# VHH binders against o26223, part 59

Target 1, 191 residues: o26223
Amino acid sequence: MKLLWTSQHIKVTVHIDGKVSKMDVLEAIKTRRSIRKYQDREVPEELIDKILDAAMCGPSAVDERPWHFIVVRNREMLEKIPEVHPYGAMVKDAPVAIIVCCDSSLEKIPGFWVQDCSIASQNILLAAHSLGLGAVWTGVYPLEDRVEGIRRLFSIPEHVIPFSVIPLGYPAENPGTRDLFDPDRIHLEKW

## First folded at step 21 (VHH)

Design AA6
Fold by OpenDDE, look of step 21:
Order: structure tokens, then sequence, then C-alpha cells
Structure AA6 (fold): chain B 191 residues (1-191), chain A 120 residues (1-120)
């Protein structure tokens, strides 16, 4: 049964055999949307591996790659995340979540880890989308209550900073397309 | 400052129609998804309809086929055409920027609301 999710413009052909059609990088970027509703369907480990591989391919300050990833599939833990992360209500409904963290002990140049983890997080979103999954970036850092909540919940050591929580799953919603190009934000040669 | 001003609410009989408007200012209206929410007495605020910058629309199941969300970017105005109104549609209706792609909790992006009362 080819569940052709005909979103009007994003043909994510999920093949029954687990083969996902490859998406053009520009298409992935332009058509990606946050997804907060998920099917009652497990995400294969192979897809998570691909997503994490993509997460680790971005640039970082002095190529230090300070990121760590916690993959959460345990239902009890997923259900607890919203208790410490108010904007993460959808996490309880996801089959899996990735928590992006920074090991501050690896940081060579202070402050750039935010950029590094952002790049990793965005790559997770794009990779997920390209693989026919839906995901959403739920910000943790720099909100102290959320940082500490996630830290305690997952026994994250003090030198490691949770940055984002990204639930993933097969999409159960279609937010639709957007037109975001803004020429007013483009300046030629000078402001 | 983001400003959203709803209008068009009122008293209507069951089966009647209303058209709500929302005048938006203080932001680039055409670059934001927009939404209508409503809050009935004693109930939580719920999504009624969304419209993206490309014109894609989504509706709550309770209003599908009866309500139509639209936008006029030239006028910075959001609309909600409500047909076949029911008593259960009675609520304060709010216009909001739909910050769907925000990775943090949205701040106050609501108007003052407009009251819609459906009663015999």
Amino acid sequence: as target 1 above (191 residues)
Amino acid sequence: EVQLVESGGGLVQPGGSLRLSCAASGFNFKRYDMAWYRQAPGKGRELVARITTSGHTNYADSVKGRFTISRDNAKNTLYLQMNSLRPEDTAVYYCARDLWESYIDSLDSWGQGTLVTVSS
C-alpha cells in the first residue's frame, strides 16, 4: 500500500520497502516544514543513522565538532520531556527524539558551539525531511529552566549543554507551502 | 510593534453568516502565515483556520466546509468568512501571526478579539 501522502506540492513517496526517494537539496530546504503531529509508526534505525550522519557533516568552529546526540525512543522518557519543556508537547507523540548537546570541554573558541549545534540541528531537520520524516526544532538553550530540566531528566553532565530537542516521525499533518523570498532583505554591495 | 485588530463580530442566528476582518500592522504581513483562533466561554483557545504565505489553508474539523480563511496582502488584512454558523461557534475570535516555524514559544501575537454570538 503506497501511502501517497499527496501533500499538494511535496510528493514524499514513501515506498513500502522502506526506500525513500532522494530529495534535491534545494527542494529539501524550500519545502521543509516543522511537523508536530506524527503517525503511529516507528522510525527505522537506518533512517536515524542517516540523519545523525548528516548532523555530523556540517562545519564547526575550528572543526571541533563539539556536538553530541541523545537518541530517545523510550516512551516513558519521551512522555517526560514535555514536563520540563513546555514547547515540546508534541515530543510525547513522536516515536523518537534527538537531543542535540554540546560538550563544552571540546570547545576551543568560546561561544561558537551555539552555531555548531544550530548547524547540526538544521541538518537533522533537512535530512529528516529528505527521508520523508517530519521534525521540529524545539529550543532548549539558552532557557535555563529547560536546559536544567533536560539535563536532569537525561543525567547529562554539567560540562555538556543540551541545545535542542527534535522529535521525529512520519508526518501526520501538512502545514503547506510558503513563499518566503524577500528581496528587501538583500543588499547589493552596501546596505 | 505588531498590531492586530479584529472586527466583524456580532450577534447572528443559527445558519447565518459573518465575515471577520483583521487589520495587521507593525510587521511584514505578506511574509507571515496567519491564523484565526477562537475561545468560547470556559474553554481553551483553539485553532480555527490557518493560511500560509503561499495561500495554503488548514481548518479545524469543526469548521471545515463552513469557514473560509483568506488574506489580502495589499491591504494587510486577514479574513474569515463564516457560513452556516452554529451555537457552538460562539466565541471570541482572535487574529494571530502563525509562528509555526518558531523554535521557541511565541510571544503575545494576538489581537483584542471580536465576539461572535450565535443564538436564536
Scores: ipSAE 0.693, ipTM 0.849, lowest interface PAE 0.6, mean pLDDT 91
Fold by ESMFold2, look of step 21:
Structure AA6 (fold): chain B 191 residues (1-191), chain A 120 residues (1-120)
Amino acid sequence: as target 1 above (191 residues)
Amino acid sequence: EVQLVESGGGLVQPGGSLRLSCAASGFNFKRYDMAWYRQAPGKGRELVARITTSGHTNYADSVKGRFTISRDNAKNTLYLQMNSLRPEDTAVYYCARDLWESYIDSLDSWGQGTLVTVSS
């Protein structure tokens, strides 16, 4: 074992011991906002791995797990996404994007894959937020021109359906907090 | 039916002030984020300011420090206080619900707008 040389910022050995605080899940759900401006800062592969692990933890219809993910870091590819997906214009400025896809060969019950991929997409947003990142879900499915454009751009086969494009990065904006609880939406025992 | 009615526009000299109002009806106003947009002649609509249901505000860079968005949930009214007006602020100003969290692009109802003219 070699002792670290002391300085103002490395006087002690820094170790990850499991006490690193993370955001409470209810806080994460309530404070997550769509982030469309990002710092010029790389997102480590480790964080993407944690986000995708969280994405795959969601429930799915009969545990079918129909999701696949394309991780896009190539600058040229990110810059092409807005050409086929206009609502994804901020993707060109993101350090990384995740494309959530359904592999229809994994469906066990037809038609539930949309819910399955929506769950995975929301988990990506929450996990990114808990790790200090900002993200936004940009809808692809069911808009056929966007589905086909993204499929063509990334060579996605016909049995695989691109569902959403989620750019992410360290946030460079703060959209603020909201209070959306509406008791009129709650019905006890009957309508 | 969602209804947004803007008022308070007019002619003002550079450096002057105006206060715009937007009367809202047909929805639960206090549960919606709100925004002001503007459209100058020959230009597209641009965001001016937004305010969340909890009162957090954001502004376009061109108006920061000069404009203040606010809301009165008891009166179902959105406001835009415009100070230190410049000729470049000349536009029709529109009130709208803020769709920041929409995961698809959307079209929503806009009022007819209120004209603000800042004389050179």
Scores: ipSAE 0.700, ipTM 0.833, lowest interface PAE 1.1, mean pLDDT 89
Fold by OpenDDE, fold request of step 23:
Structure AA6 (fold): chain B 191 residues (1-191), chain A 120 residues (1-120)
Amino acid sequence: as target 1 above (191 residues)
Amino acid sequence: EVQLVESGGGLVQPGGSLRLSCAASGFNFKRYDMAWYRQAPGKGRELVARITTSGHTNYADSVKGRFTISRDNAKNTLYLQMNSLRPEDTAVYYCARDLWESYIDSLDSWGQGTLVTVSS
């Protein structure tokens, strides 16, 4: 039985009509791509709220949920981010960015906050995609110059660590789908 | 170690065609997006074309309709078919892994490049 891998052309039906086509979780995961170009269009606050809600739903060490989120819409601030975060060049073109931070004073077990903020960041990306937005994870931590740059720019307290900057907007590019399944990375029972 | 070896460059007349190849080794080629870049004399490096692991392609506006990026995963080889070549296409062409989904700055692994000269 030749499993004809029918290349299901995921017709990304760009519904022009404002109806946010609800993606299922697997679709969101599989079809998500980093987006670095955005339309000249504002992102409704309602969508940001939904994204942040999703960001807060992941697991964390001791369920402490040490994450904080800075929502940045101010154009001047968005334009300054690339000055201290070179990999965030696209942030200046985004209508909004979310800075994911950790309150280290809440950390119960040292080092796990990186996992916590990673989970939150990934959920932001998935949620954004599921809502028809494009986003990209631009890493701040553990690069000291970027951490300190973002800290100073946003007056972030010393005990709070900026982790990632995630610009969001309606996508103005299509990087295409990927096939990343690698059976060579799967080991049964033992290595 | 990631190795990329570009070949197929040469001198061609305007309107001519050329096919570039990039032999890849040192990584799982089929699981990486790939790209062609070029650098003309006195200019910066620019993206020419991208191809995903699923075969989705993107092109710079300057080469749309003329260039075709493709890949042979069995041969670990990336290709760039260049048709209707123009003098402005003269450049050193580089193959690279397209690390689009990196959340940190990545130093692209580049080969030595292959020179394409379009001249009468």
Scores: ipSAE 0.801, ipTM 0.890, lowest interface PAE 0.5, mean pLDDT 92
Fold by OpenDDE, fold request of step 23:
Structure AA6 (fold): chain B 191 residues (1-191), chain A 120 residues (1-120)
Amino acid sequence: as target 1 above (191 residues)
Amino acid sequence: EVQLVESGGGLVQPGGSLRLSCAASGFNFKRYDMAWYRQAPGKGRELVARITTSGHTNYADSVKGRFTISRDNAKNTLYLQMNSLRPEDTAVYYCARDLWESYIDSLDSWGQGTLVTVSS
């Protein structure tokens, strides 16, 4: 799979009811919701590439970028994920899932890889949403049973740590928007 | 500590109406999505309705058009208006925080529930 790294400015066109809408960054952030129901529709590879491109654009400790991504489309594998990852029940219904992993051998400063993979995971969610897809972050690390379950299932090397499983697809639900701004969580100059 | 106290249940005839209330405390109510669940005797818990912090609502198909979930943030109270009640609506109804955006398994925060019995 020659991932053609064309650094082209990903114009995210969200087809809502046939209209190409540009979703800006703030809109994507504010309107994103976890999606756990998906249409019976395949996700084009182009969209996955864009999502992964976005996933790799975040900052990381010492710019190590320790993340790896397993793209899973095989139905048998998707159906097996819930067996080792109960919170990933919806994965079996998704046309594709991305497993975010860390190569621990790349880590220079211990512990920051969690932040790195979190950033990558969040970027996946935002990118997916901006592209008209639904996704959900299902946490794997640091739950040992899930980490090992995913490791075994996908034959992940010991030095690579599965972090999250993110199923993606065209959304078949609408959880609605939220208003979450909380000024009580903002402190000026001091606590 | 999160506290949820359901009330308003009772015995009603088919076709009747009830309004359930859930008094919430111990958390910033207005910043949480909320949900109603119910559990019939011998059955599992099922989602009845959800409401987001912005007021967006979702319903189980079985209650669409009959039930209405709402919230009063000033009173820290969640409501479920139940109209056109049916015998199959008989259950203990629970209020819960809707932790939809949790990326990990979440323990449900719910109250003791309120019993709704629909019988002729």
Scores: ipSAE 0.799, ipTM 0.889, lowest interface PAE 0.5, mean pLDDT 92
Fold by ESMFold2, fold request of step 23:
Structure AA6 (fold): chain B 191 residues (1-191), chain A 120 residues (1-120)
Amino acid sequence: as target 1 above (191 residues)
Amino acid sequence: EVQLVESGGGLVQPGGSLRLSCAASGFNFKRYDMAWYRQAPGKGRELVARITTSGHTNYADSVKGRFTISRDNAKNTLYLQMNSLRPEDTAVYYCARDLWESYIDSLDSWGQGTLVTVSS
């Protein structure tokens, strides 16, 4: 018996963790806004996994990858964050928050961890946006009182530095898009 | 330096209208989102309305349908048209840049404000 195989047209879409990608990266960058109001709706763990995967894809100084992430869903803990982090008032209303931290024992080049954790934090915002979520970066480092307060609240070791608190959820507001391109900020060849 | 100068306030009867203006200088106005805030006697400042560089607007629930924010980028001017005024709208109104995307608490430049008093 001889099996014959016929050519067929196969439609393929790109899948990540069982879902089709829906947003171009430039669109994501241009349309992402800080979101501080969220629907009363849980965020599936699989979306958090995708967001943290994206966060860990960022470059870091000498590939040191100093970041750690605390995923917070506990209502009591979320409600306590504003007590030590006033700019994080909306965290009490979020279904989940991610705390971006630096483990200083992983730092290879002193002081570059701030850039490293900033990259991870921005990647969290973009990934959340691409998945239909809204998020906001609330700054912790370098504000000493906020660093100390968050470290105490979450039992974070002294060698680990909380950098940012990022609440996220399905958005319940639309702050609109912006046009921020400014040619005067572009310098060709030299200043 | 950033300067914001509000004008157009005054005493009006309930149901009346006022148009506030804010003249802006010292920054590239068309590249900044803008907002109106107000502060009633004995209360904190609250957001009234905001408008993005693309013209998208948001309003506090208490003023929706009665107030309209707008901007004229050629004149570097922000406006607030206030219709159907109520005594509860009595406040000093402030123009400001909208710092929605700041990742830290921020204190930006505010104008001196313009007083709106709604009473018979």
Scores: ipSAE 0.693, ipTM 0.820, lowest interface PAE 1.0, mean pLDDT 89
Fold by ESMFold2, fold request of step 23:
Structure AA6 (fold): chain B 191 residues (1-191), chain A 120 residues (1-120)
Amino acid sequence: as target 1 above (191 residues)
Amino acid sequence: EVQLVESGGGLVQPGGSLRLSCAASGFNFKRYDMAWYRQAPGKGRELVARITTSGHTNYADSVKGRFTISRDNAKNTLYLQMNSLRPEDTAVYYCARDLWESYIDSLDSWGQGTLVTVSS
């Protein structure tokens, strides 16, 4: 059965010319896991474009959009990241990584850029997952040694703050699903 | 205060079996993924097995088919059934909460561990 891709209220499986079907957003949020092992398979540039488009759709304080993204595919550069970012050891094995940065000159209201870049980073993870990729957020900010190391490695200017390094690729592991809903964390009307 | 208490270690012959237990308190056990790690003398800690809140499991290659991780949420207890033990399984075994989704390195609470020695 062929269905119009523009139908917004019907979930369908579409097999026209290899197009990817839509994943329910709640399913994507619940099933996304950190992926640290990747297939030896390149990620098409077009998928990276879609992921970054999604990253930029997030809200930001006063719509300041302080984010910048460095796309890293060069093998030599990927292999150097663990030297300055030990938690990012798996980055050397990824076909590509995205560095999420804040340009402090774009801040309209000081102090909200961390939330802004966190939103963009999470959107990268969800978009990658919806496209059949696996990714992991490896924290850089506020660890000063990691911030300085990444800034130095990628020639990032002093007014730009590297926030996270997100390696991604086709997944080569399955950490499984979780059930984390906890009613004790929910307070009605007041604490 | 998070508390994890491992037990069930001991001296066994190669090919033998042991069952490790970890009693957990101070947190909502059923809402956390859990893991067993081990550390041989002079070496770093390595992941042995993990189990999610939904029961999904993963194992280190060196123990697949020989070890089984399980949990009893009613008793706040994590288990590791260890069969066909080998001398290279000799280590102190620790249980911990699984930090799989942490976006930074962090020290979590560890128990004191339980020693497993496999020797003839």
Scores: ipSAE 0.694, ipTM 0.825, lowest interface PAE 1.1, mean pLDDT 89

Design Z53
Fold by OpenDDE, look of step 22:
Structure Z53 (fold): chain B 191 residues (1-191), chain A 124 residues (1-124)
Amino acid sequence: as target 1 above (191 residues)
Amino acid sequence: QVQLQESGGGLVQPGGSLRLSCAASGFTFSRYDMSWVRQAPGEGREWVSWISYGGKDTWYADSVKGRFTIARDNVKNTLYLLMDSLKSDDTAVYYCARDAFDLYGEFDSPFDYWGQGTQVTVSS
């Protein structure tokens, strides 16, 4: 049994058999933080599979499920991502990154793919956190420089749009908790 | 050391034009998104414009959209702001700022370095 440190001082118990303690969904949402520092520790494939499973469980417009995922573990490739993503420096330090992409040929209704891929990306973040990993959403779309950079780097076809790059790893930082609830943003019945 | 130095400010009449420049040094300019931020007297800082590291992506505040143009020369390590159709409300100190964090960052400020600013005064 290993205790994993999360960015929110949440101890996640990981059993030797790879079982991870369950985190409540609200807890995962509320305590999730962007993690940009990672331990020098590999992320088991089983966890990545769980994360990707979660990524594909979100809703999509008319169930179009336009998402594709590139799992990047190659060190050389990880090190190249910052060259085309100015604020992706942490990617080079992560043991793995997931690139969320949209296959435009799967899009049934125009424009909703952004929401679909956003849901997928967020689910990746939440799942990662619930599993004792840290992650951060680095935006690619709709920035053309980044989109084209990632496209070239990973030989992504023209009809496929890179959406986000999400480095993952065991967290090596603790950003603390935030209270983001704002009652002024809640309107009852009308604005 | 990261340095940003603005220039090109001055006094101009309403409807006039100015071109601001920001000379960047001490970092790989071509790998950073850049912004112009302005601060009018007694007001907070206003994000005016943004440009991606490669220059393909730009953003403008509604207040300056259609009048201002942000550009960069990565060979010269220079950021530009072309200001046309200037209004009195454009009077401010204009700062060149380096973007520090990605859009989805959870940070208080998206900028980590600023120039000293250049004064732009639009007055009849």
Scores: ipSAE 0.463, ipTM 0.781, lowest interface PAE 1.0, mean pLDDT 90
Fold by ESMFold2, look of step 22:
Structure Z53 (fold): chain B 191 residues (1-191), chain A 124 residues (1-124)
Amino acid sequence: as target 1 above (191 residues)
Amino acid sequence: QVQLQESGGGLVQPGGSLRLSCAASGFTFSRYDMSWVRQAPGEGREWVSWISYGGKDTWYADSVKGRFTIARDNVKNTLYLLMDSLKSDDTAVYYCARDAFDLYGEFDSPFDYWGQGTQVTVSS
């Protein structure tokens, strides 16, 4: 007879999993920072797989899931990014980058793909952070020069829209946590 | 050594026009987004306009939209601001600035280099 059991109660099984995340989701959201300096250390493919799995878990407009991802590890390709992206000096030093794209042929409702790819991009940042990696979202869409430059560099077809470039690696900097909560941005019942 | 040198300022009557130039050297100009920023007497700096590194994307502050045109010549490494229909409120020192950080800046300032400025004075 255990203290959790009585003759009058339904048994409740408490699941204890040794594979619970080291960082709860609220902590991950609050502590994630843009990381632009990386150790000279490879990122295992297993971690990239976990990050992309997380990216695809986001909701999308009418479940359209318009996202595609290009994983870039080739040093020569990473080093060419400065030719087409003003932020390229930082990206070329990353061991790996993920390019988030929209395949417009998968759109079910026009124009919501931006929200869809934004959700996937943020999930990449949070998943990387939870795995001990640092990342930063570098903007591509809606800047025409960046969209065209990234499309040409990575042979992205006309109907596919590069949305963001996310370099990542083990961090070589620690910018610390910021307190950005502003209660004046909260409106109860009405604006 | 990054250098930005503005020119083309001066005294102009209301309704007049000026063309500002910014000569860039010491870096690969065609790889950077650029901005014009102005500072009126006794006031802080106010962003005016922005142009992407290839020139396809431009943005303007509401106060100058429809009157100012930003442009660049990546062969001559020069940034321009064509100012039309000038008003007394446009009186300021105008600076060109190099954008060094991406859109999602968690930094105090998106600009890493500034010119010395050129004075624009619009007389009543």
Scores: ipSAE 0.465, ipTM 0.786, lowest interface PAE 2.3, mean pLDDT 87

